# VH-VL binders against Ras guanine nucleotide exchange factor D (gefD): the designs that were tried, part 45

Target 1, 231 residues: Ras guanine nucleotide exchange factor D (gefD), of Dictyostelium discoideum (Social amoeba) (q8is19r433to663)
Amino acid sequence: GSNIIAQQITIIDNEMLMAIPPSQFLHKSFSKESKSPQFHDMVSKFNEWARWTSSEILSKEKLVERVVTLSFFIDLAKSCVELGNYNAANAIVGGLNHSSISRLKLTWERLSTKVTQDYDRLLSLFDLSMNYKNYRDEIKSTKAKIIPYLGLFPKDLIAIEEGNDNFTNNNLINTEKFRLLYQTIKKIQSYQQPLFTFKTSEPIKQYLKNISNGLSEEKDFHSISHKLEPR
Short names: E, the ipSAE of ESMFold2; O, the ipSAE of ESMFold2 at other seeds; V2, 0.75 times the mean of E and O plus 0.25 times the DockQ between their complexes.

## First folded at step 20 (VH-VL; framework fv_ontamalimab)

Design j1 (from i6 with heavy chain V55T; at its last read DockQ between E and O 0.96; V2 from the best seeds 0.90)
Fold by ESMFold2 at other seeds, fold request of step 21:
Structure j1 (fold): chain C 231 residues (1-231), chain A 118 residues (1-118), chain B 112 residues (1-112)
Amino acid sequence: as target 1 above (231 residues)
Amino acid sequence: QVQLVQSGAEVKKPGASVKVSCKASGYSFTRYGINWVRQAPGQGLEWMGWISTYTGRTFYAQKVQGRVTMTADTSTSTAYMDLRSLRSDDTAVYYCARDRWYEGMDVWGQGTTVTVSS
Amino acid sequence: DIVMTQTPLSLSVTPGQPASISCKSSQSLVYSDGNTYLYWYLQKPGQPPQLLIYKVSNRFSGVPDRFSGSGSGTDFTLKISRVEAEDVGIYYCMQQIELPYTFGQGTKVEIK
C-alpha cells in the first residue's frame, strides 16, 4: 500500500534533512554544490522522486496498468502529506504535473472520483501563487514533525540577503537582516528531528535509494507520451 | 476565525430555481473544497455535491445531476449552489461545508432554508 | 451507493451514564492507503452538524475525550463514556471512501 512506501520515502528524506549542516545555508552556499553537498543530495533526490513518478507512469504501455500506476502515485503523494513529508509529496506532484503526464487524457479520465479529488487537493496545497501561501499556511498550523519542501529555503534566504543591506544608512549593523537570517535557519533546524514512529524495511529502502537506475530520461518523456496516447 | 456564512432563506414555486451563496473567511479559500449537504424537514443528511475551489471541478449526487451547478468565485471567496427545476421534495435546509480532505467536513455554514411550495 | 445503517435510532440516557452507537456500512471502508474513511458528526438542536471523529477513532480538535470511536471494515462504534446535557442531539456516521458521500439515518440522543 501507498502508506508503507511513503514511510520509507520519509525515512530516506529525513536522513538527508538531518545531514545538512547550517553552514550550507549561510552566505548563499547553497548556490554552489561544492559548498553545500548535503543540501544538493536532498535536492537531487527531490528531482529523482519527480522523475521516478513520470517515468513509471510512462513505462506502462497498457492503459489499465497506466491508470493503476497514476492512481498509486496520487495516493503516494497523499500518504506523504499525511506523514508530514511535504518535500516528497511536492516532488511527486511535480512529476504528475509534467507536460508528458498531464496530456494523457485517456489515463486521467479513468481515475476514480476519490483519486481525482485527491489530486485536486494536492494541487491546491502546492499551488505556487502568492509565494506558496497554501503550503506555508499548512506548515505553520501543524505542531507535528514534518519534512518541509526544501526548495523554498534558498528562495527565502536569497530574498533576505539581496533585499537588505548589511549596514543601515547610519553605518550601524543592520540587525533586522541578521535576525531574519537567524529565524530562517532556526526554522530549518526545528525540522531536523529524528523519526520515532516508522520501522525501516531495508529491501524497500534500498530499492528507493537506487530508483534512478533504469528510469527514462526526461528528454525522452515527450516521445514516449505521444506513442502511448497519440492525438 | 474560520467561518462559512450562507445567504438567507428562500421560498420558491415548483419549476423555479434557487442560488445559495456560501462566503468563506478566515482561511485561504482555494486551499479547501466545498461540499453541499441538505437536510429535508425531520430527515437526515444528504450529500449533494463537491467543488474544488482551486480547479473548479465538480461532482454531483446522481439525484440532482443535470439540475445543479456548483461554482466558486475566488475573488469574493464565495461558493454558490444553483438548483434548478425545483420540486417539492427539494424543500430542505442546505448547508455548505469545508472539505478538510481526509479529516472530513470540519466547518459548516449556518444553513439556508429553501421551501418549495405551490 | 454505500448504505450506512445506525443502531439504535433513538437513545434515552441517564446523565453520567455511557452511550454507544453502532454504524454498519454495506461495504468495506478500508482503502489501500491504510485509512478507513468513517466519520462521526453531531447535530445539536438548532445547530448545523459538527465533526466529532474522523477516520474511525481520531477526535477532532476541541472534542471532549469522553467521545471515542472504534471499529473496523464495516462495523463501527461511537462511545460516550459519560453523557452530559450538552451531548443531546442527533449523531450521524458518514463514509468518505467514495462519492456520493453517505450518512447513516442518525441516532437521536436524549437525557432522561
Scores: ipSAE 0.885, ipTM 0.954, lowest interface PAE 0.5, mean pLDDT 92
Fold by ESMFold2, fold request of step 21:
Structure j1 (fold): chain C 231 residues (1-231), chain A 118 residues (1-118), chain B 112 residues (1-112)
Amino acid sequence: as target 1 above (231 residues)
Amino acid sequence: QVQLVQSGAEVKKPGASVKVSCKASGYSFTRYGINWVRQAPGQGLEWMGWISTYTGRTFYAQKVQGRVTMTADTSTSTAYMDLRSLRSDDTAVYYCARDRWYEGMDVWGQGTTVTVSS
Amino acid sequence: DIVMTQTPLSLSVTPGQPASISCKSSQSLVYSDGNTYLYWYLQKPGQPPQLLIYKVSNRFSGVPDRFSGSGSGTDFTLKISRVEAEDVGIYYCMQQIELPYTFGQGTKVEIK
């Protein structure tokens, strides 16, 4: 079921999170892959989770199979949220919200009421408005393990770097800027915790680590989507 | 302090309508949906419907389908339940309850007594 | 619709003694995500319901550890290890696996 797959995704995401040294968040290092290879590995996998979601749904020519697949990915995102893996959950929601998926009206109309409610609950959680307020409130939760959405840390760090001068108007070092940077990095480090609650399934884990090999290219999504459900 | 505060008691005749309000405070209103649950005198709890405060989507219990409209006003953080063509067996206390997803209904309003009598 | 059947409908309990409430569903509450969507609520006299237990056995925040839930499939139990005066009220089980959500008939718990 979706909980077993979500556990393996969480193992993979946590391994990548644990591997990121704090230096990759300093001096906008995350802007260059050569300066932040572990950070970029995790970003690349995030995008791969999103592509995987869209590609799998689009691979189902029969409406019934496509509905089952759409339902599964909504359940999978929910299972990731329950495990505290907000990074993978947000990636999957991104794949569900891809324009080539959201336009599949015949498929979306056939979801069960439970799955439809869960989709709306996922949308509210990852809503972009108010600087991701719902998500930011969510990660203050008491869950034992949180894998945060990684993409917000560059946004926060860039805002601190560019919103604060290195020197005050009196040519003194702006120590508040550097305290803000430090607090953000400490927060990232607080999420870098060992994960020991899930058993690894090597066949599933290897499949998930290599999913790019079987995915349709994003450039083809719209054409495939149109063939499945013409306007 | 998370709270759901409902409108006051209503007395109605059969055939009339009632609109119950449920004002949320202490949290982001669009973060969680709202369930409506009623309780007839001396009886148990009956789910009436659910609204996503984010998308506006609703699902209603079949027993009230066609007679109920649930809405959410994000600008006032207020959910509404409008029940029409009232019958004597609609006499109940009506509760709004916050949808905490897989954790259930975690916060309940104080209830609104609706009495339908001829 | 899923029918939820509670037994007993009424309990009279000596303070400090255990209490046990049974809830049976007309079909399995196990979903393919690995969750079982069974919940317990307490309605104290003159109050709205309050959440006690979610997903069979998880105590909601602030619920004393004398409350425990158990069960599987279609058969569920709420136990109060040592009943206190503040535990008086009507207990409801509820399923959240499918719409409409349905409640048991309620179990009134009173002090002898």
Scores: ipSAE 0.884, ipTM 0.954, lowest interface PAE 0.5, mean pLDDT 92
ESMFold2, look of step 20: ipSAE 0.873; ipTM 0.946
ESMFold2 (binder alone), look of step 20: mean pLDDT 94; pTM 0.957
ESMFold2 at other seeds, look of step 20: ipSAE 0.878; ipTM 0.950
ESMFold2, fold request of step 21: ipSAE 0.874, 0.878; ipTM 0.950, 0.951
ESMFold2 (binder alone), fold request of step 21: mean pLDDT 94, 94, 94; pTM 0.958, 0.958, 0.958
ESMFold2 at other seeds, fold request of step 21: ipSAE 0.882, 0.876; ipTM 0.954, 0.951
ESMFold2, last read: ipSAE 0.877, 0.876, 0.873; ipTM 0.949, 0.948, 0.950
ESMFold2 (binder alone), last read: mean pLDDT 94, 94, 94; pTM 0.957, 0.958, 0.958
ESMFold2 at other seeds, last read: ipSAE 0.878, 0.873, 0.871; ipTM 0.950, 0.947, 0.945

Design j2 (from i6 with light chain V30L; at its last look DockQ between E and O 0.94; V2 from the best seeds 0.89)
Fold by ESMFold2, look of step 20:
Structure j2 (fold): chain C 231 residues (1-231), chain A 118 residues (1-118), chain B 112 residues (1-112)
Amino acid sequence: as target 1 above (231 residues)
Amino acid sequence: QVQLVQSGAEVKKPGASVKVSCKASGYSFTRYGINWVRQAPGQGLEWMGWISTYVGRTFYAQKVQGRVTMTADTSTSTAYMDLRSLRSDDTAVYYCARDRWYEGMDVWGQGTTVTVSS
Amino acid sequence: DIVMTQTPLSLSVTPGQPASISCKSSQSLLYSDGNTYLYWYLQKPGQPPQLLIYKVSNRFSGVPDRFSGSGSGTDFTLKISRVEAEDVGIYYCMQQIELPYTFGQGTKVEIK
């Protein structure tokens, strides 16, 4: 079931989150892989979660199997949200929103009402409007331990760096800029906590760590999608 | 704080329609959907439908399918339930309730009494 | 539609004594995500319903710990370890596994 898979995904994501030293968020180090290898490992896995989602749905030639697979990934994203893993949940939603998936009208129309409601709820949570306001409100008010959507931290840090001068008009150090940077780094560190131990399933964990081996490449998604549902 | 405030009581004749409003405050209106639930006098609770305030998708109970329209106005943070072709067995208190997803209906409006009589 | 059956329909309790309400669903409320979508609401006199318990056993924020939920599959129980005057009202179980969402008939709890 989706809760078991979500637990293993969350173990994997938290291990990567815990491994990121704070230096990789300083001085825009995250913009260069050689200065931020652990950060980039987690970004790479985020993209892998998204690609996995799209590729698995597209691999199902039969409509019935494709509907079951689409339903599973919506349930999986929801299970990730329930565990506080917003990073994986957002990645999966990204895979569901890929143009090659969203166009599969025959598949989407056959979802149960429950799964359709859950998809709408996921969309509202990860809506990008107002600088991810719904997501930011969610993590502020909901969970003591979460795995946040990693991609927002570079955006926030760049905005602080570029939106604030290092010196005031009177050529004094702009201490507010450095306070804002410090607050953001402290927030990241607050998420770097061990999670409640789930039961690890080594076969499932190894499968999830190696999912790229069997996936279609993104360049092929559009062609496969049109073959499945020509419209 | 978080509140759902509904429009006032209404008295209607059979065959008329009623439109109940539900004004949300204290949270991002598009973050959570809205359920509508009614309660006939001295009776239990009956779910009528659900609307995604973000996407606008609706699902209705079969008993009211074809007679009900649920809408959401994001600019005013207000959900609406429009029930047409009223019958005497539509006499009830109508509640809107916030859809907190897997946590259930966590915030309820105060209720709107709709009385349908000749 | 999933039928939700509560017993008893009415319950008179001496203040400070326990109360127990049963809810039975016509189908399993266990979903493939591992959750069981069974909820309890309290409607106090003259008020809208309020959420007490979600997903069988989780107390909603601000609900006193004298309320507890249990059960699985099709059989569920709400317990109040010691009934207080403010607990008077009608208790409803509800399922959220499929549309339409359905409620039990209600259990009226009153003080004798």
Scores: ipSAE 0.873, ipTM 0.947, lowest interface PAE 0.5, mean pLDDT 91
Fold by ESMFold2 at other seeds, look of step 20:
Structure j2 (fold): chain C 231 residues (1-231), chain A 118 residues (1-118), chain B 112 residues (1-112)
Amino acid sequence: as target 1 above (231 residues)
Amino acid sequence: QVQLVQSGAEVKKPGASVKVSCKASGYSFTRYGINWVRQAPGQGLEWMGWISTYVGRTFYAQKVQGRVTMTADTSTSTAYMDLRSLRSDDTAVYYCARDRWYEGMDVWGQGTTVTVSS
Amino acid sequence: DIVMTQTPLSLSVTPGQPASISCKSSQSLLYSDGNTYLYWYLQKPGQPPQLLIYKVSNRFSGVPDRFSGSGSGTDFTLKISRVEAEDVGIYYCMQQIELPYTFGQGTKVEIK
């Protein structure tokens, strides 16, 4: 079921999170792959989770199979949220929100009420408004393990760097800027914790690590989507 | 501190309508949906419907389908339940409750007594 | 609709003694995500319901550890290891696996 797959996704995401040294968040190093290879590995996997979601739904030529697959990915995103893996959950939601998926009216209208409610709840969680307020409130939870949405940290660090001068108008060090940077990096490090609760399933883990093999390319999504549901 | 505060008691005649308000405070209103649950005198709890405060989607119990409208006003952080064509068996305490997703209904309003009699 | 049946409908308990409430659903509450969507609420006299237990056995924040939930499939139990005066009220089980959400009839717990 979706909880088993979510556990393996979380193992994979956590291994990548644990591998990122703090230096890759300093001096905008995350802007260049050569200076931040582990950070970019995790960003790349985030994009793969999103593409996987869209590609799998589009691969189902028969409506019944497509409804089951759409339902599974909504359940999967929810299972990721339950485990505290907001990074993978947000990626999957991104794949569900792709224009080639959201246009599939025949497929969406056949979801159960439970799955439809869960999709609405996922949308509210990852709403971008007010600087991701709903998401930021959510990650203050008491969950034992949180894998945060990785892409938000570059935004926060850039905002601190560009919104604060290094020196005051009296040529003194702007200690507030460095306090904000330190707090953000310490917060990232607080999420870099080992997992102890999930059993690894090596066959599932290997499938998930090699997921990009055989996925449709994003450039083809609209063509496939229109063939599936022309109206 | 998270609170749901409901409007006051109502006395109505059969055939009238009632609109109960539910004011949320202490959290992001669009983060969680709202359930409406009622309790007739001396009776158990009956779910009436659910609204996504973010999307605006509603689902209603079949018993009240066609007579109920649930809305959410994000500018005032207030949910509303409008029940029309009232009958004597609609006499109940009406609760709003926050939808905490898989954790259930974690915060409840104080209840609004609606009495329907001629 | 899923019918939720509680037994007993009323019980009177000597303070400090255990209590047990049964809840049976008309169909399995186990969903394909691995969760079982069974919940327990307490309504104290003159108050709205309050959440006690979610997904069978998880205590909600602030709920004393004398409350425990168990069960699977269609058969569930709420136990109070030592009933206190503040535990009086009506206990409801509820399912959240599908709409409409449905509650049991309630179990009134009183102190002898």
Scores: ipSAE 0.874, ipTM 0.948, lowest interface PAE 0.5, mean pLDDT 92
ESMFold2 (binder alone), look of step 20: mean pLDDT 94; pTM 0.959

Design j3 (from i6 with light chain L99I; at its last look DockQ between E and O 0.93; V2 from the best seeds 0.89)
Fold by ESMFold2, look of step 20:
Structure j3 (fold): chain C 231 residues (1-231), chain A 118 residues (1-118), chain B 112 residues (1-112)
Amino acid sequence: as target 1 above (231 residues)
Amino acid sequence: QVQLVQSGAEVKKPGASVKVSCKASGYSFTRYGINWVRQAPGQGLEWMGWISTYVGRTFYAQKVQGRVTMTADTSTSTAYMDLRSLRSDDTAVYYCARDRWYEGMDVWGQGTTVTVSS
Amino acid sequence: DIVMTQTPLSLSVTPGQPASISCKSSQSLVYSDGNTYLYWYLQKPGQPPQLLIYKVSNRFSGVPDRFSGSGSGTDFTLKISRVEAEDVGIYYCMQQIEIPYTFGQGTKVEIK
């Protein structure tokens, strides 16, 4: 079921999160892959989760199979949220929101009421408005171990770096800037905690680590989508 | 402090309509949907429908299908339930309840008594 | 529609003694995501319902440890290890696996 797959995704994402040294968030190092390889590994996997979602749905030529697959990925994103893996959940939602998927009217109309409600709930959680307010409120209110949406930290760190000078008008160190940077990096580190509540399934984990092999490229999504539902 | 505050009691004639309001405070209104649940005098709880406050999608119980409209106004953080063609068996306390997803209905309004009598 | 059947419909309990409420659903409440969508609510006199237990056995925030839920498939139980005066009211089970969401008839719990 989707909970089993979500557990393995969460193990994979947490391994990558724990491997990122704090130096990769300093001096905008995340802007260069050569200075932030572990950070970029996790970003690459995020994009892979999204592409996997879209590609699997588009691979189903029969409407009934496509509906089952769409339903599965909505359930999977929900299961990721339940486990505190907001990174993978957001990636999957991104794949569901791809224009080549959202246009599949025949497929979306066939979802059960429950799955349709769950999709709306996922959309509200990851709404971009007001600087991800719903998402930020969600992660502030939890005491449990989470895997946060990684892509938001570079945005926050760039805003601090560019919005504050290193020195005051009197050439003293701007302690407020460095306090803000320190608090953000400490927050990232607070998420870097081991998981010990899930059992690893090595066959599933290896499949998930290698899903990019054979996935359709995004440039092909529109053509495939139009063949599946021409209108 | 998370709170749902509903409009006051209504007395209506059969065939009339009633519109109950449910004002949310203490959280991001679009984060969670709203359920509407009613309770006839001395009876149990009956789910009437659900609205996504983010998308505006609604699902209604078949028993009230065609007579109910649920809406949400994000600018005022207020959900509404409009029940038309009232009958005596619509006499109930009407509750709004926050949809906390897989956790259930975690916050309830105080209830709105609607009395339908000749 | 999924029918939820509670027993007993009323229960008088000596203070400090345990109470147990049964809920049976007409269909399985197990979903393919691994969850079972069974919930318990308490409606105290003159108040709206309040959530006690979600997904069979998870205590909602602020609910005392004396409340516990159990069960599987179609058969569920709410237990109160030591009933207190503040526990008086009507207890409802509910399913949230499919709409319409449906409640049991309620179990009225009173102190002897």
Scores: ipSAE 0.869, ipTM 0.945, lowest interface PAE 0.6, mean pLDDT 92
Fold by ESMFold2 at other seeds, look of step 20:
Structure j3 (fold): chain C 231 residues (1-231), chain A 118 residues (1-118), chain B 112 residues (1-112)
Amino acid sequence: as target 1 above (231 residues)
Amino acid sequence: QVQLVQSGAEVKKPGASVKVSCKASGYSFTRYGINWVRQAPGQGLEWMGWISTYVGRTFYAQKVQGRVTMTADTSTSTAYMDLRSLRSDDTAVYYCARDRWYEGMDVWGQGTTVTVSS
Amino acid sequence: DIVMTQTPLSLSVTPGQPASISCKSSQSLVYSDGNTYLYWYLQKPGQPPQLLIYKVSNRFSGVPDRFSGSGSGTDFTLKISRVEAEDVGIYYCMQQIEIPYTFGQGTKVEIK
């Protein structure tokens, strides 16, 4: 089931994470793709995980099939959390929260109680309030492997760069600013560890690496959604 | 430190209602849901229901469906269980327990004794 | 509702000796995500329950390694390799695959 797919997603995400050199986080390099191609590859794949989630649900014309698909993606996000892959889990939750998906009330109401509870738990984990406090507390866990939500690092690094001067009012080096930058980059590097836990399934991995080729365009999601469940 | 502190013991007559509180501290209250579990004297554990403290959604055991309401007040980090139309077989210790998702119920309140007698 | 059946209902154990508790469910606790949702709790005298084991065999944080869980499908076992005085209490298995979550009847463990 969803645990096997989550393992392959985690292999893919970890390969991208390990490929990012620390220079791509320096001097706001992540703001330009030409200066941060590996960082942007992982961001692009994050968006693909989200779009995949939405597109697959919307592709199911029959309500029963759509409920099964919605249930699967909730289970998949949970399996990603269990493996410490918060990047993919957050991407999938983003796809579930897309307005074209969240409006599918007939589909959502037919979920089992277990899957409904799990969705509520995922929402609480990735709640954005208080600067993602619940997520930030979660990644302090003792899990053997963590793939963090990559999108928070640019936000944190920009906040440090723009919220702190390089020099104090006495023209001394602002060592606190550079300590904060260093700690953030070292934290990113601490997640860049080899993954030895799971065996690769080459057929599944190949499918997951190429999912974008067959997906509906996001611009079409709203019209498809309305056709499936008119108000 | 993470803890759940419950309201004090209650003595009620059949047909009355009881409201048990469960105040959380030491963690983000909306991060984890709350289960309610009761234990009749000399008996085992019986799950009563669950509430998402983030969404407010509830699921109840069928045996108490229609008589129970579970709520969560995020401003005070407090969960509540209201049990109505009390019967003598509702006499029990009522526990709140934190829903740690797939890890189970990891933190329990001290329990609230509810006695229903004529 | 899933019925959870524990055996024995009570044990009297000499300190330092092993103990074993069986739990059987009326239906499989295996979910389509590959997990098995079977849990063990200990309720010491005068205390609320405390989590020991989650998902069959995973020790909760702070639980000594003399506690181990095993089993599959519908048949599960909790083992205590060397019973200590602090292990006295009532042990419950529980399923969390579907609501209502259900507990076994409990196994009371006492010291001789």
Scores: ipSAE 0.878, ipTM 0.950, lowest interface PAE 0.5, mean pLDDT 92
ESMFold2 (binder alone), look of step 20: mean pLDDT 94; pTM 0.959

